VH-VL binders against Lon protease homolog 4, chloroplastic/mitochondrial (LON4). Designs and how they scored, part 10

Target 1, 223 residues: Lon protease homolog 4, chloroplastic/mitochondrial (LON4), of Arabidopsis thaliana (Mouse-ear cress) (q9m9l7r79to301)
Amino acid sequence: VIALPLPHKPLIPGFYMPIYVKDPKVLAALQESRRQQAPYAGAFLLKDDASSDSSSSSETENILEKLKGKELINRIHEVGTLAQISSIQGEQVILIGHRQLRITEMVSESEDPLTVKVDHLKDKPYDKDDDVIKATYFQVMSTLRDVLKTTSLWRDHVRTYTQACSLHIWHCLRHIGEFNYPKLADFGAGISGANKHQNQGVLEELDVHKRLELTLELVKKEV

## First folded at step 20 (VH-VL)

Design j3 (from i3 with heavy chain D101E, light chain P101L)
Fold by OpenDDE, last read:
Structure j3 (fold): chain C 223 residues (1-223), chain A 121 residues (1-121), chain B 112 residues (1-112)
Amino acid sequence: as target 1 above (223 residues)
Amino acid sequence: EVQLVQSGAEVKKPGASVKVSCKASGYTFTDYYIHWVRQAPGQGLEWIGWIDPEDSGTKYNEKFKGRATLTADTSTSTAYLELSSLRSEDTAVYYCAREPEYGSGDYFDYWGQGTLVTVSS
Amino acid sequence: DIVMTQSPDSLAVSLGERATINCKSSQSVLYSDNNKNYLAWYQQKPGQPPKLLIYWASKRESGVPDRFSGSGSGTDFTLTISSLQAEDVAVYYCQQYDSTLTFGQGTKVEIK
């Protein structure tokens, strides 16, 4: 897959993310991917040495433009997200996150868009009937409902950027109750105001219970 | 009722490819992982890989990487296994199997009836 | 890969008697964080696909008779048929799902 660097936030499964692709070669490659049966890329968060929270958007963009090939692969996290290429308009690309990926090998040459081999990751098995994980699940759900009821900002965010909400906040709240454990964990993390490191930590956590716990801590801060 | 129906028996020559289909019904196709398992005559079970029909995510047994390709068609609720560079050792009954609730565990609650693939010169 | 070894390879038991099948894993399939054993048991009759009997080492699948039970933890597991019935003649397999999925070689259960 084509590896797309993300400077500010990892792509959480179930969420939309607009990105700007300035490299015409990368853009062309993405366009080609859309014509195929599998319109997917890999989205990977830049490491701290590649981008800092204090860096201006312009500086970050400049860095991204210069990073190619082996240099780029060394500056992105190994774990990212399978990203569906939803639309391309000019330099704007809309991505939809699906599942976690792990880079296993670099395939492309230095002058080509960064292409990598990836492992598709799956959550660790869990017993949904276990009382402990069930309790955590409901705590997350309850907390999220509280957050969504009280904070208009989060309502707008959910409406705009998640696949879980097709219409209004009411629809979102209804759907939250239907989420399985992994999806709820991802959803909570995605709508939280957590920093990129915290979100990356959630993305990398394949233990569903642990991921729920992480999410719970993040959403509690929003109450 | 949940049902997995596989395509019919295949006879292939060494070096050829085979594609087996598995049509799912009785449940939401995209909500469950599909696994493939084979069984040589008189032998045990060997796991090949899994696919998530929702996003076509896959994982393969290292033994089959490069030769096995898993795909899914959501419009027809059908999963496919393609195995290339066939050898006599690939002679087996191939099964598709459903994983229970999404991501809960890599065990199998429903199975296809199996597809015999015979590789002979 | 984790190697699953069943014993015995074949077992002949009289009707109404207890049948015991053992399964040993080369590595522990107990996940320490949730204290669950990633082990399943299947029954396979001739010409049919395997049928799920037990998962999480001891949880019985819906519709499976009470005479079937799974026990064990870590590396040693047992499938027990408390009272063998004629319809229980089959090959039984253990399977781990802690890592790359692997199966035991199977145990053939016959009526004595």
Scores: ipSAE 0.884, ipTM 0.940, lowest interface PAE 0.6, mean pLDDT 91
Fold by ESMFold2, fold request of step 21:
Structure j3 (fold): chain C 223 residues (1-223), chain A 121 residues (1-121), chain B 112 residues (1-112)
Amino acid sequence: as target 1 above (223 residues)
Amino acid sequence: EVQLVQSGAEVKKPGASVKVSCKASGYTFTDYYIHWVRQAPGQGLEWIGWIDPEDSGTKYNEKFKGRATLTADTSTSTAYLELSSLRSEDTAVYYCAREPEYGSGDYFDYWGQGTLVTVSS
Amino acid sequence: DIVMTQSPDSLAVSLGERATINCKSSQSVLYSDNNKNYLAWYQQKPGQPPKLLIYWASKRESGVPDRFSGSGSGTDFTLTISSLQAEDVAVYYCQQYDSTLTFGQGTKVEIK
C-alpha cells in the first residue's frame, strides 16, 4: 500500500477523515490506486519529533512535503489503518478507515511516494459470552448513551462515523455494539475527542477487552 | 440456512494454477471471515489463510505465501482461492470454512463440501 | 508454529464405553489475560468435511450430543465420548487458534 502520513490524529476504523495532499506525485498515485477497483492506502500517524514544540499545521505540511522514503517510514507509527480512498477533489482526499495494519517492510523500488508491505491485523478472538468482557461492553454502552444525551460536542463527532447515527443514536449504538465489540470500542474512542496518543493506543490494542477498557476510560472522563 | 458451495474437482499439471470458488448463502457474506483449509488424501488438515470479505483483508500461512491468493466478490457472495506453481504434494481436498459471527473465533462452524485438486503429470 | 500432537493415532472402543482422545500443544494455548484456552475439536466422518464439536476447550457447539466433552488447559487437552455410539465412528482433530492455526494429526475412533 501507499503510506499516507497523518499529522494530527490516527484514522480510527469506521470513520471518515478528510486529508489534504499537496505533493502532486502522492496525489497522482492515489488517483491511480482509486482507478484499480481496490482503492486503498495505509494511513499512519506521524511520530512526535523531539523538536515538535515549534510544530504547526504549516510546518507539518512543509515537513510532509519534504519527507520521502526511509526518512518518512522512520517518522510514522508502525501500526496504522487500511484506508479506502472514497473521493478525491482537487487536493482533498476523503479516507474511510477499515482495519489495523502493521508495516513489515519498505518497498525499496518505490520510495516516492512511500510504498510499504503490511500485515493486515486481526483482533485476538474473544468469548462474547464471557461475563467479564460482557460487563465492560455494557459499561461502555451505558456511558456512551449518557454522554451522547448531554454532550453536544460528542454528538457532532458522531457525524464523522460512516453510519448515519445522529438521528437515531440508540438504534445505531445497539447495531454496532450488540454484535461487534471492537467496533464499539473504536466508535467510543473516535467520538471522544481523545488526544492522538490515546487514540493511537486504542488503534494498536488488539485485545478487544483491553480496547474496550481503554475506551471506557476515555468516555468516563466526560461523565 | 447457511451454505458454502464449492466448485468442482480439478486435475492440473505441475506448475499450473488452480482457482477454487466458494459461494456463500444464508447469511450476510461480509460479516464473517472465510478460511481455506486443505487435506491431503488420508492425511490431516492444514490451514492456508483467511479473508475478510468486508475489506479484503487477508492473512496467509507462511508455507503458502507467494503462491496462494485469497479474494472475495461481494456482489456474488463468493470467495476464491488461487494456488499457483502447483506441485504433486498440493494434491488435496480444499475446503472453505466460516468463522462464527459471535465471539470472533478462529474456529469454524460451517464448512464447504470440499474441492479435490489433483496434481499429476 | 504451535505443533498439536494427538494420542492415540487410532482407538478401538466397544459400544457404550468411554473413548478418550488426548491433544498436546508444543506451547500453551491459554491466554492468561482472559483465562481462555484457544482450542477446538472437530469430528470428520468419511467423505464429509469436519464438523465442530467443542470450542474454547470445553464449550459444546449447539446440536452436539452431551456425551461429547472437552477438558484440559494450557498444553494438555482431552476429548471424551462418555458412551460411544455407532455414529461416532470418525476421525477427530484438535485445533488451536491462539496463533497461526494448526491442527492435530487426527485420531481415528473405531468400534471394537
Scores: ipSAE 0.648, ipTM 0.832, lowest interface PAE 1.9, mean pLDDT 85
Fold by OpenDDE, last read:
Structure j3 (fold): chain C 223 residues (1-223), chain A 121 residues (1-121), chain B 112 residues (1-112)
Amino acid sequence: as target 1 above (223 residues)
Amino acid sequence: EVQLVQSGAEVKKPGASVKVSCKASGYTFTDYYIHWVRQAPGQGLEWIGWIDPEDSGTKYNEKFKGRATLTADTSTSTAYLELSSLRSEDTAVYYCAREPEYGSGDYFDYWGQGTLVTVSS
Amino acid sequence: DIVMTQSPDSLAVSLGERATINCKSSQSVLYSDNNKNYLAWYQQKPGQPPKLLIYWASKRESGVPDRFSGSGSGTDFTLTISSLQAEDVAVYYCQQYDSTLTFGQGTKVEIK
C-alpha cells in the first residue's frame, strides 16, 4: 500500500480524515489505487522527531514534502491504519479508516511514493460476556453519552467524521449503544481531544479491554 | 439460518490454481470474519487464513503466504480461496468457517460443507 | 507455531460411560491479562465439517449437550463426555487461537 504520513493525528478506524497531498506523484498513485478493486492506502502518524505539537502548519508541510522513501519510513509509526481512499479533489484526499496496519517492509525503491507491505492487524480475542470488560464497556458508553450531550464541539466532530452520526446527534447517541466493544473504543478515542500520542497509543492497543480503558481515561478528561 | 455453501469438488494438476467459493447467507456478511481451514485425507485440520469481508483485510498462515489468496465479494456475500502452484500435498477438503461475533476469537461456529480439491498428475 | 497434542489417539468407551480426551499445548494459551484460555473443541463426524463444542476452554456452545464439558488451563486441557451416547462417535479436535491457529491431531472416539 501507499504509505501516507499523518502529521497531527492518527486515523482511527471508523473515522473520516481529510488530508492534503501536494506531491503529484503521490496523488497520481492514489488515483490509480482508486481505479483498482482495492482503493486503499496506509495512513501512518509521524513520529515526534518529524512533527511537534508546536510546529506550524507550514513547517509540517515542508517536512512532509521532503520526506520520501527510506526517510519517510523512518519517520512514521510502524502501526497505522488501512485507509480507504474515498475521494480526491485536487490536493484534498478523503480517507476512511478501517483497521490497524503494521508495516513489515518497504517495497518502493528510490523517490517514488513510499509503498510498503503491511500486516493487517486483528484485535486480541476477548470474551464479551466477561463482567469486567462489560463494565468497562458500559462506563465508556455512559461517559461518551454524557460528553456528547454537553459539548457542542463534540457533536460537530461526531457529525463530521463518523458515519454513524452523520444524520443527527440523537441518532448517533442511539447508535453508539449498538457499537461492539472495539468500535466503541475506537469511537471514543477518535472523537476525544487527546493528543496524537495518546491516540496512537489507542490505535496500537489490540487488547480490546485495555483499549477501552485507555478510551475511558481520554473521554473522562472531556467531561 | 446461517449457512455457508461451498463450491463443488475440484480436480487439478500440479502447478495449477484452484479457486473455491463460499457463499454465506442468513446473516450480515460483512460483520463476521471468514476463515479457511483444510483437511488432508485422514489427517487433521490446518488453518490457512482469515478475511474480513468488510474491508478485505486478510491474514495468512505463513505456510501459505504467496500461494493463498483470500477475497470476498460483498455483493454476493461470497468468500473465495485461491490456491496457486498446487502440489499433491494440497489434496484436501477445504472448509470456509465463520468466526463468531467480530473479534471475539478465532474459533468457528459455522462451517461450510467442504470442498474436496484433488491434485494429481 | 503452538503444537497441540491430543491423547489418546483413539478411545473406545462403553455406552453411558465417561470419555476423557486430553489436549496439551506446547505453549500456554492462557492470556494473563484476562485469564482466558484461547482453546476450542470440535466434533467431526465422517463426511461433515467440524462442529464447535467448547470455546474459551470451558464454555459450551449453544445447542451442545450438557454431557460435553471442557476444562483445563495453560497447557493442559480436557474434553469430557460424561455419558457417551451413540451419536458421540466422532473425531474430536482441540484448537488454540492464542497465536497462529493450530489444531490437535484428533482423537477418535468409538463405542466399545
Scores: ipSAE 0.886, ipTM 0.942, lowest interface PAE 0.6, mean pLDDT 91
Fold by ESMFold2, last read:
Structure j3 (fold): chain C 223 residues (1-223), chain A 121 residues (1-121), chain B 112 residues (1-112)
Amino acid sequence: as target 1 above (223 residues)
Amino acid sequence: EVQLVQSGAEVKKPGASVKVSCKASGYTFTDYYIHWVRQAPGQGLEWIGWIDPEDSGTKYNEKFKGRATLTADTSTSTAYLELSSLRSEDTAVYYCAREPEYGSGDYFDYWGQGTLVTVSS
Amino acid sequence: DIVMTQSPDSLAVSLGERATINCKSSQSVLYSDNNKNYLAWYQQKPGQPPKLLIYWASKRESGVPDRFSGSGSGTDFTLTISSLQAEDVAVYYCQQYDSTLTFGQGTKVEIK
């Protein structure tokens, strides 16, 4: 897959994310990839700057314009997201997150744009009949319902979720109970006020019970 | 009722390819992983790989990587296994199998009837 | 890969007697974080696909007779048929799902 660096936050499965692609080679490669039947790329959060002086959004974007190939692969997190290329309008590309990926190697012939081989990651199976994980699931669900009723800022984040509840918040409040365990964990993390490191931690956690616990921590902060 | 119905038996020569279909019914196709497992005559079961029909994510047993391709067509609720560069050792019954509820187990509660693929000169 | 070794390869048991099948994994299939054993058992009759009997090492699938039970933990597991019936003549497989998926070589159960 083409490796797309994300400068500010990881792409959580189930969410839309606009990105801006200014490198003409990368944009052309995405346009060609989109013509495929299932146009996908890998979206990977950019690691923190090696220098503290280049931590602003504009400085990060300038550095991103300069990074290529080997230098870029060293600057992105190894775990990212399989991203569907939903639309391309000028330099704006809309991505839809689907599942976690892990980079296994750089493709040597494709330094610009960076192309990597990936493993498609699958969550570790959990026993749905286990009372402990069920309790955690319901704690996350209950806390999310409370936060969504009281916190308008999170409602704006919900609009970037691809499932039906993103269009009408009260429909979402009634139907969160239909989310499976990993979907609830991802949803809660994605709409939370978590920083990029916390969200990257949720993305990387394939143990669904642990992911739910991480999400619960994030959602409880807003109570 | 959940059903997985596979395509009919095939006879192939070494070096050819085969594509086996697995049509699902009685459940929401994109909510469940589909696995492929084969069984050579008189032998045990061997896992080939899985596909997530929702996003076409796949994982292959390393033994089959490069020769096996798993695909899914959500419009027809059908999963496919294509195996290329066939050799006599690939003679087997090929099964599709479904996981229980999404993410709750990598064991298989529903199996297709099996498709015999015979590779002979 | 985790190698699953069953014993015996073949077992002849009189009707109504207990049949015991062992399965040993080359490394533990107990995930310490949830304390669950990632092991399943299947029954396969001639000309049919496998049928799930046991999952999570000891949980019986719905519709499976009470005479079937699973036990064990870590690397050593047992499928027990408490009173063998004529319809239980089949090959039985264990399967781990902790890391990739591998099956035991199978144990053929016959009537003596």
Scores: ipSAE 0.712, ipTM 0.856, lowest interface PAE 1.4, mean pLDDT 86

